# VH-VL binders against o27280: the designs that were tried, part 86

Target 1, 266 residues: o27280
Amino acid sequence: MDSMNVPEVLEIKRIVEESESVKTFIFSWDFRREVRPGQFVMVWDFRDEKPMSVSLIDPVRSEIGISIRRVGEFTDRVHGLSEGDLLGIRGPYGRGFELMGRDILLVGGGIGMAPLAALADEATARGMRVDALVAARTADELLFLDRLEAAGVNISTCTDDGSCGFKGFAHERLLTLEENHDMAAVCGPEPMMFQVMRILDERDVPAQLSLERYMKCAVGICGQCCLDDTGFRVCAEGPVFWSQELSRVREFGRYRRDPAGRRVPW

## First folded at step 3 (VH-VL)

Design f23 (framework fv_cemiplimab)
Fold by ESMFold2-Fast, scan of step 3:
Structure f23 (fold): chain C 266 residues (1-266), chain A 118 residues (1-118), chain B 107 residues (1-107)
Amino acid sequence: as target 1 above (266 residues)
Amino acid sequence: EVQLLESGGVLVQPGGSLRLSCAASGFTFSDYAMTWVRQAPGKGLEWVSGISGSGGYTYFADSVKGRFTISRDNSKNTLYLQMNSLKGEDTAVYYCTRGDYSWPFDYWGQGTLVTVSS
Amino acid sequence: DIQMTQSPSSLSASVGDSITITCRASQSISNYLNWYQQKPGKAPNLLIYAASTLQSGVPSRFSGSGSGTDFTLTIRTLQPEDFATYYCQQSYSTPYTFGPGTVVDFR
C-alpha cells in the first residue's frame, strides 16, 4: 500500500552513544516491511527531513537502528532528543548490499561504518568470514569496534594521526593486509573509497561501494544524480554500486557537482 | 511455484551471434544471482557465466570470455546471454539456473538447444 | 581452476543396492560442494548442498559427507528413479567447476 512513502511516527526506544559526535537511535520495526543493510530511511523531526543509513537490523528483537553524526542544525536537534521522544521515519529506500562468496572485507571510514555494521551482522549470520578495516582521523572517531568484535569480526584499525592501530590512511593500511577475499564492501569519504577500489581491482576482488552523496537526492527523483555522459543515474540505482559499475564513471573520487551542475573537486 | 523458462536456441553458423532469454517467476528475482550452465550433446555440465542480483557484477568462464555477455532486466524478471563469435564447441543445451556461492544451483530451466554448424 | 574428479565414471547396480560415489577437488574447498542428479533428457536437479545438507523434497536415502578435498555421495536402497547421472560441483570459487559425472545404470 505505499506505506513506505508516508512517514510513520515512531518512539525512540533506546539511544546508544557511539562517540562524542555519533548516536544510534533504536526503534521498533514491523519486518513485514523488509529492510536490508545499505538501505536508508528519511528521518523527520517535524521541521526538516534528512536521509540516514540503517545501522542495525534485528528481526529477533523487532528493532532497527539509525546512526546519526552531529554535523549541522538538523542533526544537532535530533541529538538533543531523549528515549520516549518521537521521530517520523519513511522508507526504507535504495539498493542494499549484496553478499556473495565465503569471505568479505569491510572497509569503513568514520560514519561509513554504520551501514557496514549492519552488513557485518548479516554476513556473519550467513556463515561468512568477515574482516573489517575500520578507519578514522583519530581513535575517538573509530566506530562500532565492540559491536564488530561481539559479532566475531576480525578487526584492523587505522587512524590518520596514529592514535590507534596503523598510522595512515585506509588504502595504505589495506596494502599491508592479506590480498584475497571473495568480495568487499566499502563506505566512507569518496576519495578514500576510490583509492580502496583501485587496490581491490588490482587484486581482482569484486567490491560494492556506498555513495552517501546519493542520499542527498532523497527518493530518487533528482536529475542532479547523473554522474556523467553515460546517463548513469545514482539516485535511481544507488546508493550501493558494484566496482564494475563505477569503473566507467569519470567523476568518481575526482570531482562532484554542485546544485548548478558545476564540477567541484574533492 | 518457481519457474525458469529458456528460449532462443536455434541453429546458427560459425561466427554468428545469438541471444538467449530466461523468464523467471515465483520468487523475488533481484534477490538472486543467476547463472548459465551448458551441456554439449553426450557430455557433462560446464558453467558458462554468472551475474549478481543487481546486475552490477558479471563473471565468465575463460572459454567464453570476450565473446559472451550476460545481463538481466529485473523489471521484467528476465536473464539474457548474448553469444557472439560462435564456434562449433559452443553447441550445447543452455540451462538457466538460480544460484551462486551461498546459493547452490537450486532451480534449473528445461534448457534451450544451440547448434553451431555450417 | 579447481579440477573436480569423480569415481567411478560409471557403475551398474540393481534396485535395493547401496552405492557410493566419490568426488575429489584439486584444492581445499571447505564444504562448498553440491551434488546434482540428471535423468536422461531432463535438466539437472539439486540433491545436496554444503557437502551434507539435503535439499528439501529429496529422499532421505541420499546422503553426502566430506570436507576439504574428499567428498562422498551415498544412495541407500536404490529405487528405479535413481538410475541417472550424478555430478559434484564446487561453489568455492569461480569458475564453478563440475565433476565429469558418474553414470548409474541398471544391471
Scores: ipSAE 0.353, ipTM 0.722, lowest interface PAE 3.9, mean pLDDT 87

Design f24 (framework fv_cemiplimab)
Fold by ESMFold2-Fast, scan of step 3:
Parts: structure tokens; sequence; C-alpha cells
Structure f24 (fold): chain C 266 residues (1-266), chain A 118 residues (1-118), chain B 107 residues (1-107)
């Protein structure tokens, strides 16, 4: 569809302050362009364009929501906008989450709860039992708790500092939770996702993980695509991957690259 | 109306290979996980393999792990089961079904008979 | 692996009878239990899922009950078209195991 690749200038209908650092921007959306949880859009402030995950999908109200964390110049400018202001939106792009079975575990860290909040809505509408492990550094950085509770989600929390729920990391909290899930969806910092994936693999729980760094690959704008064994260059379709697909990524959760291109432990 | 139609079942020698196909219609194929279930002559049902809607996740019964692979072509609405290193105990009617981990297998094809014998 | 057993392996009944088939799992599977009907020479069809939820289009004379390890399928006022083999199946964990089947014969 041609309209998917051309930015549409949309009015900000409503802004929800999720935390001191996160806002959800809500727009009218024409659902002739289907949007699925786990997909992203390109947000254009008429100067720069950046990928943002869709955090609310509401066909009844004809609205989508995009949750944005303040992390730099672009996001600072967008956070300065008010209801009635305009943004360019292009998309949706990428592979969304797949739902399978009758129960799902969501594991979200920080802003990673944004795409998982949209997934929780779809899963509960499907009649699935939804358990969510919501992780953050501190209590005031836990996102979407009221929205998840309103949707009937069973919520567990953990914070690094112990200010809310379990004191510790997401994977440590996961070890204390029951093991009976048909599938899981995970989104957050890569080291967290790696640790969570290992536990889910041991429990034989199939997992999907959303990787921000692969959003550019899905729209074909990455400078390098992954190379297969024959040297053929393939652009990976993200940001959502099954854990089986990630088993082929040697660096996942183990190493990152510094500005000089060197492998550095997380 | 949901329809599933299997094809490819033939007589094959032990150690041989065979690929089964299942043509799907009446629903958005890529939105559903698909499964293969088999039934040996005069015996009960045995789950064989499953695949997610995208094809990104596959899972197998221990009896076929390493020998069978499951795949799908969503552009053609077709599910495949590649069977390698076939054994006599693989002789069965193979059914294509729509369903995933905890959902029921709500639609079944008519089945295709695979006979592994000399 | 979760082992599924069914009782009886076969039964004979007359039209108009009510019959009950039992299914037992080797460990608790909550309500992750499905029932299928297979008529001679035909593919199976889904009757009941989540232990007690009737599939759309299935006659109301079919009902399911149970949780944990013990489950039952009941057919009230048996009809000629109910001559078939009935299978339970757990969907709690892989491999998804089926019971050995119960053959319902009309005498």
Amino acid sequence: as target 1 above (266 residues)
Amino acid sequence: EVQLLESGGVLVQPGGSLRLSCAASGFTFSDYAMTWVRQAPGKGLEWVSGISGSGGYTYFADSVKGRFTISRDNSKNTLYLQMNSLKGEDTAVYYCTRGDYSDPFDYWGQGTLVTVSS
Amino acid sequence: DIQMTQSPSSLSASVGDSITITCRASQSISNYLNWYQQKPGKAPNLLIYAASTLQSGVPSRFSGSGSGTDFTLTIRTLQPEDFATYYCQQSYSTPYTFGPGTVVDFR
C-alpha cells in the first residue's frame, strides 16, 4: 500500500503522561491500514524521523497510541508538544507479535512495556490468561500498571532497588513465578531479554522478543544487513523474533559493539 | 468456509524422503499456527509437528525430531512436512490441522496416506 | 511426557441411550483437554475444548466435564450418527498426547 510509505501529518488528539520520562501520544487512525501489536511507525517532527513502537491499538475509537521515552534531542522536542500539535506518521512497519495458546507471559523492562501493553489488550480480547512481569529500575519507572489491571492482567512487579515488588532483576523474579505458559513475549534491554529467554528455553516456553535495533532492518534502512553462510546479504525482518530465530545471532545478549566496532561485553 | 487439503502421500522405501503439502483456503493463513497429526492404520492419533503463523517457531514430537521439518509458504497458503530417513513406523495417514499449543485442532484435512515399506 | 488413558476402550449402546467416556491424565493438566470424534473412514472433528466448551455447530447432546487429571465426555440420547471413535487430547504441554480412543458401537 503506497500510503504506508508516505508520512501522514496527524494531529495529537491526547497525551497521557505515563511517568516523568514517558508519554503516550494518541492519534486518529484509519484502520484500513491494519496495525498489530509489536509493529512500529516512523515518527517525523518535520526535522528528524525515528521508529517508535505502537502501544495502543483501538479500532473501536479509531485511535493508535505511541509511547515515547525522553532519551535525546528528538524525543525532548516531541515531549515538548501539546494536544493539537502535528506529527508525521509513516507505517506501520515490521513483524508483529503472534499469539498462540490460551495463556501468555509478558516480560517487559522500562519502555519495553509499550508494545507489550498493546499485546496484552489483544490477548485479553482473545480470552487468553495474561500474566505480566513488569520490571524497572525504580517504582516510578514502572509503566502501564493501571492499564494492565483494567484489562484483567495478572501483574507481578520488580525493581532493581526494591522500591516496588520483588527487589532484583526481571530474570530473578521470573525464577519465583509459576512455569505454566503456552508462550511468552519479552521486550526490554537486551541483557534482560537474554536472561529471560534462557529461563523460558529451560522451561520449554516458546518466546518472542522485540529488538529495537532491528527496526531499521524491517524498513530497509540499516547500513548493513546480516550475512548468511553463502555471503548473500539478507535484511532481517524485525523487530519481533522467535527465540528459535535468535539462536542464530551469536552476539545476542553476550556482546555489543562500541563506536570503534569492537566486541564489548554488556 | 475453512478447507485443508493434503497431498503427497505415496509408498516409499525405508530410508527414503517425501514431502507432504497442505493447501489451505477460507481464512487468513498467516494468522494461524498449523499442525500435522498422523494415524497409523487401525491405531490412534499422534501429534507430529507444529509451526507458528510466521513460520518463525517450529516444534516436533521426539519420534520425528531431526528427521522431519515443517515449513510454510504464506504467499501460497501452503503448509509442508519434509520427511527424511523414513521408517516403517512412520506409515500413517497424515492430517493437516489448524491449531497451536493450547488451542484445539479445530479444522482437519481429509488426510494423505504415507506407506513406508519395501 | 503426559500419558493419556481412556475408559472404556469400547462400548456398545442403543439409540436413545446416554453414555459416558472417561479420560485420565498422568499429571494435572488443569482444563487443557480437548475431545475429538472420528467417524469410520473420515478425519477427526473437534467436539469440545477447554474440558467443557462445546465447539460451534456441535449438537448440545455432547458435554464435557472435569479438571486436573479426570475428565468425562457425555453423549445424551445417542443418535445413529454418533457411531464413532472418541479421543481426548491434552494441550497442556508438548508432546500433545491423545488418549488411545473409545469405540462406540451400536447394537
Scores: ipSAE 0.416, ipTM 0.741, lowest interface PAE 3.0, mean pLDDT 86

Design f25 (framework fv_cemiplimab)
Fold by ESMFold2-Fast, scan of step 3:
Structure f25 (fold): chain C 266 residues (1-266), chain A 118 residues (1-118), chain B 107 residues (1-107)
Amino acid sequence: as target 1 above (266 residues)
Amino acid sequence: EVQLLESGGVLVQPGGSLRLSCAASGFTFSDYAMTWVRQAPGKGLEWVSGISGSGGYTYFADSVKGRFTISRDNSKNTLYLQMNSLKGEDTAVYYCTREDYSYPFDYWGQGTLVTVSS
Amino acid sequence: DIQMTQSPSSLSASVGDSITITCRASQSISNYLNWYQQKPGKAPNLLIYAASTLQSGVPSRFSGSGSGTDFTLTIRTLQPEDFATYYCQQSYSTPYTFGPGTVVDFR
């Protein structure tokens, strides 16, 4: 039996409140099914399924964590659950992040820090030096700072309102940083990622970016997985892409697609 | 346990084309960046090209840029180097290497000899 | 491009000797320096990465040191299997560049 395509009903072992709008749900996991940072799972509440990035990968404790932001009916129901309640988990799916070199820059915006937190754990376990630029609208929306600090990550913050760290956007803060890195990983709003990618390209820093909006396509549910100029199927290769792959994609940072395949501005 | 085996090296005329292959075994191929390094007879090592584990990032030495392409088929555990517009200066043993973290080339194949001559 | 130089280009030694090979980068590469050993007719083998970290299975008689632009490889109590060509390589930025090599011959 292919257990990757069938939801496994798992008990919520522990819940961590990351902010007023974000919780991490922790489950026991059998690591015979490998999970990598940047991959996602389908979370089933016995009514609807939604893709969620894996934010904690802990083989020592045999646990995975899934961080969920409260944004609608499904996530409201899941946020109402308690330790001991059940969820269906299917996966993992998608291409994970690749680590290269000894020095990595993480650039995360909002919930985009979730897959990057898992990546930070793996990078530090490999002995890499990790610098993280954590961006949010306000200080209360900065995620995983305590976890990153505990892992030995060098943290820079920026908030739109200036309530913590640099006042401004992630790419504006990045321009004030002079350090080079062997690679970068970026996850957050697509316009932010596009601006960050351009700066990293000028610095000759290879970068990986996660296009979370396409996660549903990786499970074969829809045919709306193509990027405009390349004919590239995001669900076949994504959601994580190298900046080199995205440099020719006209819609990156400018448009997204709804479930019907129509272009929608960011 | 880790094994890399190159093939495809032959005598080819200047201006010709050739594809080299490298069969990998003993590790999860898609988890590693792969590299081609060459060595002209009696000379030192020259890095030629690299490719990320997914194949999404490729990088080349200036001496081969625009003439060589690197690719991989992760379903077959195989790395490729497509060599076009070959020159006498491309005569070398071509090694397939695996990149581990910190960009070291930790495992090397036996090499395959490419000779470019009329 | 970062240029790598090695000295000496060759040296003669006897079993039991201790030898040192130097490598210089044209600009600072921090500790992104690797050392490889190549025996005649064979593929290179990784000895040391990150300037001073021994690859698994490499004998402790090999050691590396340095940072920035100047690096050394030392082999204590040279063994017969150590007669080979040694290359340094920077992994700080692409294109990755190798030194010209140092040939270690027996007397």
Scores: ipSAE 0.368, ipTM 0.705, lowest interface PAE 3.3, mean pLDDT 86

Design f26 (framework fv_cemiplimab)
Fold by ESMFold2-Fast, scan of step 3:
Structure f26 (fold): chain C 266 residues (1-266), chain A 118 residues (1-118), chain B 107 residues (1-107)
Amino acid sequence: as target 1 above (266 residues)
Amino acid sequence: EVQLLESGGVLVQPGGSLRLSCAASGFTFSDYAMTWVRQAPGKGLEWVSGISGSGGYTYFADSVKGRFTISRDNSKNTLYLQMNSLKGEDTAVYYCTRGDYSYPFDYWGQGTLVTVSS
Amino acid sequence: DIQMTQSPSSLSASVGDSITITCRASQSISNYLNWYQQKPGKAPNLLIYDASTLQSGVPSRFSGSGSGTDFTLTIRTLQPEDFATYYCQQSYSTPYTFGPGTVVDFR
């Protein structure tokens, strides 16, 4: 991580409404500062700064996109902004996804599809076959379906309530899908990722999982982004981890740490 | 002292609905996932449903999926199980327990008997 | 779903005996296995979690071992209050499957 990095103040060029609760903010970007799927940036509204995954990477148009779900005061304020307004952006930070082989399975839950949408764009551009399992509680929370379809991705959906696609959870749907992939990438709620990881491990499919844990510090020094058992720091070592790395972490999918360092179940 | 107290179990006709409650005390309720486990008379234990501490994640056994819903009110320290389209096979003592895969089922209530019969 | 089996299904023992109960999973569950005791007419109690960690307040005569697919619960110097049904349970993935139980009866 760059300890002397300064936020760049960027104009919101375009806003895409992904759902009632999710918007993608698009900015012009100088790609001399490379950004990869799976990396995040710090978004500064001139009051508070929060980490956000990069969901669009377009070197041809010289644009990046950042998808933000409305969940609290900071995100409510950012959602109130319009095209032409300014935000501070620092980064990118963290380890991105690595592509391997000829075909990939993407498994995303809710907003976890955001970094996977960027990955899908890169994988398809490289000529890989891409299968995506998009999971959410309800149909209204399924994200990026049109974008994935436009990229040529083979899409399966599931919702907890059965309002779209398979009725059930991501791991239940995964058990009914083809077992033969060269790799997988997974992003979503930790309990979902834990269940998916175990199935992929049994199938000998190497998987990369992105942990979207709260992070206050952008330089890799942060109590809220540290994993208990191994001392992994999401912003320094992650947010993308191999399944082999996460299988060593007893807390993965089981509990997280609050600001006081106390264990909190998912 | 951790205490869990189930209530709501009664005789109900097939196709009927029933809501069970579990009152929790002696711990910070919102810090713990909660689970319902049932036991048919003379049979073994069957996991039914679980809910995360925040209420943001829920999960169900296939036998009850689509018919049961689990919820919690953290302001009242109460866990609920809404049971719809009840079948004879749902006859069991329903236990409220603290925990899930991240924290073992370390405390159990005394159970509440649900009988589904005509 | 992960299927759990226990052996024996029932066991007759006397106070002072040492007994062993076996639990097998249909696939590897690492060490995500818990043991519960249920006395007649009562709710279950947690005895052991994560295969070998003794729950607070549980007597040291209880011990657990194993990993992967094969697990054992051992009770040394059986006491009168130990006559009960014992269940293993996997916490590896939902649904959290219980074994069919092992009944430990007085002989």
Scores: ipSAE 0.005, ipTM 0.457, lowest interface PAE 12.7, mean pLDDT 84

Design f27 (framework fv_cemiplimab)
Fold by ESMFold2-Fast, scan of step 3:
Structure f27 (fold): chain C 266 residues (1-266), chain A 118 residues (1-118), chain B 107 residues (1-107)
Amino acid sequence: as target 1 above (266 residues)
Amino acid sequence: EVQLLESGGVLVQPGGSLRLSCAASGFTFSDYAMTWVRQAPGKGLEWVSGISGSGGYTYFADSVKGRFTISRDNSKNTLYLQMNSLKGEDTAVYYCTRGDYSYPFDYWGQGTLVTVSS
Amino acid sequence: DIQMTQSPSSLSASVGDSITITCRASQSISNYLNWYQQKPGKAPNLLIYAASELQSGVPSRFSGSGSGTDFTLTIRTLQPEDFATYYCQQSYSTPYTFGPGTVVDFR
């Protein structure tokens, strides 16, 4: 279908202030264009285009939500918009999460909780038991706690500074939690995801991890993919990967590449 | 309508290798987990291996773990079973099926016979 | 691994009879139990999933019941096309194990 590659100019229906630095922008959506948790869209402000994960999928209200953290010039401009203003949206793109089993674990760090919030909604609607470990640097940066609670999710929190829940990192908190899950989904800073994956591997829990750095590859604007002549295989498979796939990627959790292809440590 | 068609079953010597294929049509192949089930002559059904829709997760019965690999090519709507270090006990009709946890094995191919004998 | 057993291993019946086949799991599998029918020289067909839900296109004379460890397949008013081998299968956890089968023959 060509309709996924043509940007639609959509009106911002509602804006939700998630924190001082995060807003969710809500748009009417025609669900003849399928969208699943873990997929992303390209958001166009008529000057620049950036990939953003879908954080709300609501076919009852015919709405999608896109959660955006303020980190640079593009996101600063988008945060300055109001209800009624226009944005271009293209997509969805990428491989979404796959649900498997009865009991699932979600591990989210910062804005990485956004695609996991959409996944939590789908999993609970399917009758799955969902445990979520929500991690951030401080209590004020924990996202979607009220939404997860409303969905019936069993929530654990941790903050680096101890201002809410466990004092420490996500992987340290995970070690104190029960080991009974059929699968896990993980999204957050890559070093956090690497540590979490190692623990889940030791527990024989299959995990899916979302690597946001591969989102641009899925729309053909990335030179970081090196698995074939065009990078097509990595682009087609991302941003969500199973831990079985990532165990074969030497770069994961150790270093990334800059625009020139140079190795940059985390 | 949903169709699954296996191919590749032949006579193979013990210790040999063989790759089975299953051509799928009539549904969005990448949306479904796929499974191989086998049946030895005159015996019951035995689950062999499964693969997620994306191909990113695979799982095996203990009897074949380390010898068999499962893969899929979603661009060709084809499922594969690579069988290595074949034993006489692997002699069976191999069925391609659609389904896993969320979807029962709702469609089956006609099967392909693998005979492992000297 | 979860072991599945079926009873009886075989039975003889006449057209018009009602028959029952039982399936037992070695541990609780909730309602993650499927029933399949296989005719000689043919692939199996799904009859029942989630212990009691009838697959589309399957005649209403077939019904399933049970939860936990004990399950039953019932065929009321047996028809000529129902003489086949029937298998139960747990989908609770891998490896997905099948019962040994029950052969339903003409009396």
Scores: ipSAE 0.244, ipTM 0.679, lowest interface PAE 4.4, mean pLDDT 86

Design f28 (framework fv_cemiplimab)
Fold by ESMFold2-Fast, scan of step 3:
Structure f28 (fold): chain C 266 residues (1-266), chain A 118 residues (1-118), chain B 107 residues (1-107)
Amino acid sequence: as target 1 above (266 residues)
Amino acid sequence: EVQLLESGGVLVQPGGSLRLSCAASGFTFSDYAMTWVRQAPGKGLEWVSGISGSGGYTYFADSVKGRFTISRDNSKNTLYLQMNSLKGEDTAVYYCARGDYDYPFDYWGQGTLVTVSS
Amino acid sequence: DIQMTQSPSSLSASVGDSITITCRASQSISDYLNWYQQKPGKAPNLLIYAASTLQSGVPSRFSGSGSGTDFTLTIRTLQPEDFATYYCQQSYSTPYTFGPGTVVDFR
């Protein structure tokens, strides 16, 4: 039976323009099909399917949101859509974040703030203290600051160009922030995540990292991910991994894979 | 169309410093790793340095470590190579090239000639 | 560092010939092998990546094969515009290294 994996055609209820390159598409959702922060859905524009992280989970309004950055042909087409237009959605898929302790640090780079925004909502609803380090190239690319503030999150920002907050990279800013957290969640470019993971490991803070590149592996499209430096392929249910699972992966933070599976530098 | 345009190559004395620039257009610059590759007159290609899309990671050939620095300004779509303590063996045409998600070095600039001589 | 070697260092051919260039890595690089073409006075251009995948716009007469340490580039029915220097390059680990090049000249 493949009926559980058939895309449901949903109407775009609302579009939020997060930046010039990022939009959040909001759909009515039947919460009998549960969804958790860190999970993703397959978005189908009736030509191609791509995995997209869920950035809003609102069971009170019966809505989910999917934040999409414009990076190529598929996302350019989706960005051209309007409220009332249709998209196919199937899922959710993948392993979501796990919350533990009383204090959580979120570290997000660019579109990586999307799954972390949904996590922030859940963490604050559970009564956790939430600190977020939001990183981007420029001030105009910082995402979800209003949502995080509304949720009661303690926000720090950094931009590569210094246009908002700390001038520099996320890991440089992290070194100036308080070390005391029960856990962390990290999502963004792999080089950023690798540097952040090293600092958190030194501070004995357990971290969960969300790797976009493993979303297709989680639904079984490619079936296997290389997490072993011996070259063995491992079926991993990503996209969320604990830092201890990633610390032995030689390629993490140094190289990425192209669609053919070739290793290329970050 | 993707375009890369290098500038800054000149004659420099041994021990001197020089900064090369590469102006990029036709693609989302911050999504791609960038690299510098050089070619000495009549010789083959030598990879010099690379930088990640975010600028958070940099890599160097052993021949230039400690002397060269790679950087980028994503707001200006520009890649830089700062060259210090220049030696005669650094004389070469320096190419800027794009590394992306799909292809390594799929687009190259025209090259800029650096001559290190007294 | 991973050393790359190419054979032959040069070869002479006529239009219509089929030629093969070999590339060897000093250690296994899986399929992280790329081929570039460079014409005199011009920048290199990418022909093949992942050992056997043709870059968009590259004529089908070019083909690549191999894995691990041994790789080949084949040009079938050589055309006048194919007389150039060809380089292999490993992208398996930094520092990235190029082969010394193979010069393809007119006979």
Scores: ipSAE 0.000, ipTM 0.385, lowest interface PAE 17.3, mean pLDDT 83

Design f29 (framework fv_cemiplimab)
Fold by ESMFold2-Fast, scan of step 3:
Formats: structure tokens, sequence, C-alpha cells
Structure f29 (fold): chain C 266 residues (1-266), chain A 118 residues (1-118), chain B 107 residues (1-107)
């Protein structure tokens, strides 16, 4: 376990282009270091470290995959790398998803499908029925559809612009899906997750939600995990939280905080 | 080595209260759901209560609903069972167990005996 | 709640025998069925999970089968250390429920 806190320099074995803005970087992995869906690693490009969710867990091939969306200087540099180049990886960190029941709903928005793709693989390997609602702004931003189909997942899609599947937001599509599930896992923009959580709560479906802001708290980097908790007791190590834990958090789905600690509406 | 160690079992009067503890070591405690299972003298196993890794979800057998509370302190790697309004029928050895993702109880503690009698 | 039944309640066997214990659920639980062994004065030990998967370190003479409502635990070439009580348990839905147990005595 001591070795988890020291970056291991790993060679990029393969790169999969998932979309115009998303790539999955695949590394050989020693599975004596357990890794579970919903956990993350710290990716080090020898200048900056950023937390990234594990999107592929393949013990048969001894590989993990990390999916990275291009959003800033760090991710731009990493996207410029090629197979054979080196990255530092440390972890895994954080708590992963817990599976319960037989019938599972996954609701993913954009890059939020990355940790859910790993969860889908695990759930399907266990013989569970997996339904996935994959949401994005446009058809070109829907992620992992071919991989989910190959795993035997039942897929519904929605796009804000109507370019694929239901025209509208994830929670609007969910309202038209009347099938009950034993549990759900949700990952995506916080406003989407909040709306989805409310619907699942009314249907008595226990849900787990993955919050990127809590990844840094799990590795001891402070100042990035604040929620407005008047009346709610903090809480638990992220990034995965049960919906019951988030129901009393006033900021969840409504506000975020900038680096200065100022509330910014979603 | 995964280890679970229960404590707190004593003789208590009917209507009394008691808190059991289970100290966990050898694994990342917060990554696992935990459960309490009891066994009355000469009887079979009865599942009592379960709690998710985060503590966000709790579950109870009908026989203890409203009387027992399960909780955990992940910073101390400790699971608790708060037992209120104890009845003679609650007399049992109480086991702490870890729940894996296929939902088997893969590691068990040694048990702690609770006797409810006047 | 899902009710679990086991048969037989007890059996007597000799070293080298093969024995079978049956477990039934009151409704379908797919393969969410676990088997535990409890030796006198000890905590239970996990033998089999997901109906048929052996826990690491458990001897290959133990095997499980079944799905839905009907399950079996088989112990081939019974050894002296197999004197114990065996329990099935469903983990399909809370509250999780155990069968009443089967006591295995040596003749």
Amino acid sequence: as target 1 above (266 residues)
Amino acid sequence: EVQLLESGGVLVQPGGSLRLSCAASGFTFSDYAMTWVRQAPGKGLEWVSGISGSGGYTYFADSVKGRFTISRDNSKNTLYLQMNSLKGEDTAVYYCAREDYSYPLDYWGQGTLVTVSS
Amino acid sequence: DIQMTQSPSSLSASVGDSITITCRASQSISNYLNWYQQKPGKAPNLLIYAASTLQSGVPSRFSGSGSGTDFTLTIRTLQPEDFATYYCQQSYSTPYTFGPGTVVDFR
C-alpha cells in the first residue's frame, strides 16, 4: 500500500480516440494493486498532476484505461502524447461503486460515462442486467456506445439538440423510462445528477453519484471539496456518494465554488 | 491480513441499551459494506443489519427495526451497533462481517455474546 | 422477506462419503446464493458465493450448483475437518436471510 503514494512511470501502451475531445490511455497494470470502478488515479505529466477516473479495468489483459477530456493546459499536453510515451500514475484512490441487486441503471453525461463504462463491465461480468442512459449535448459527444453494446448493455441515448435519441436532458428522458431498478449509478454535470437523483429518490431507487470535486479530498489536497453543509454533517471520502448523503447538501446541483471559494451558479 | 474484532457484549436487563463495536484492520474499511449477524444459543444465523461503505444506506431485519441503529466511523475503522429496548429474544452471539461486491460475507469476527436477562 | 429452507436438517456420514445439502428460496434469487461453514464454537466461514464460485483457499471437494430457487452444496470425499453446520444465505435482497442450517455429524 505504501507504493500507491509514489508515482509509477508507465508507458502508454495504446490510445483510443473516443471522440473529438476524449481519448482513453491504456497502460499495463499490476493487479496486486486492486482497482475498482469509481476509483481514480493521479496522472502526472512531469509538470502537473490531475485526478482521472479509471474507465477500463481488464485483469485478463492486465490493463487499465484512463479517459481524458481536453479542457485545459494539462489535458491539452496529455492529448499531444503518443503510444510509447511515459506518464506518471499513482493510486488508485477514493471509494468505488458498490453493486447491489440484479437490475442496474447507469446514467452518464459526457465524460461521466468513463467511470460508468468500467462499472458496466463489472456488473455485466457478474450476470447483472444493465441499462444505460447516455446523455450529451450532441451525438458526437456520446461516449462508449460501441463498448457498452459489446458488453451486452441495454442503451438509451439523449442529446440536448436531438441529434441522437431523445431530444432533451437526461432527467427528461428518465421520466419517460418507467422501468424499476434495484440501484442506479450516476455521473455527469452536477445539475444533471441532482435532477436524476430527485427522480430516482421518488421511485425509491437507491443511487450512487460520482462527484469529481471530491477526488482531490481523497488524496489530501484541500480547498476543492466544499459544499454548503448548513444542517448536513460532512461526511464521507469521495468521489462516490449515496443519494441519501447528498439529499441535504444545499450546494449540490445548484452552485459550485471557484478557487476563491465564491459561489458560482451552474 | 483482514481482521475484525468485536467488543461490548455483556449481560443487560430487559429494556436496557448496549452498544457493540467492531474494529477492522487489514483493508480499506470505507470501500466495504459491513453487516451484523447474530446467533441465539443453539440456533441458526440471523442477519440483523447492514451499512454501505459510506454509511449513506442502512438496512435492518424486521425484528430489530426501530430499536437498533447501525453506524460506522471510517476515520477509526470501526463499525457500531446501538441496541435499545433490548428483549430476551435478542440474546445471541453478535458477529461483525465484511460484505464483498458479490454480496457474500467474506470475513467474520470472533463474535461477542449479549445476554438479555433479569 | 425471502424465506430460505434447507434439507436435510442433519445427516451422519463417514470419512470418504459424498454428501449433498439442498437449499430452496421462496422466490427467484438468480445466483445470489452463498454457502457458509460453521465449526463448533467458531465463527462462520465463507465457502461458496454466486451459487457456484469457490472462495479462495476452500478445498476443491466443495462445489455448489443451482440458480433461481433451487441450490445444492456437494462435499466429495468427506474429511474429518468437515464436521460442521452448513448454512445457505441469499444476498439478492435485503433483509438477507439464512437457511436454518444442516448439521453434518461423523458416524
Scores: ipSAE 0.000, ipTM 0.415, lowest interface PAE 16.1, mean pLDDT 83

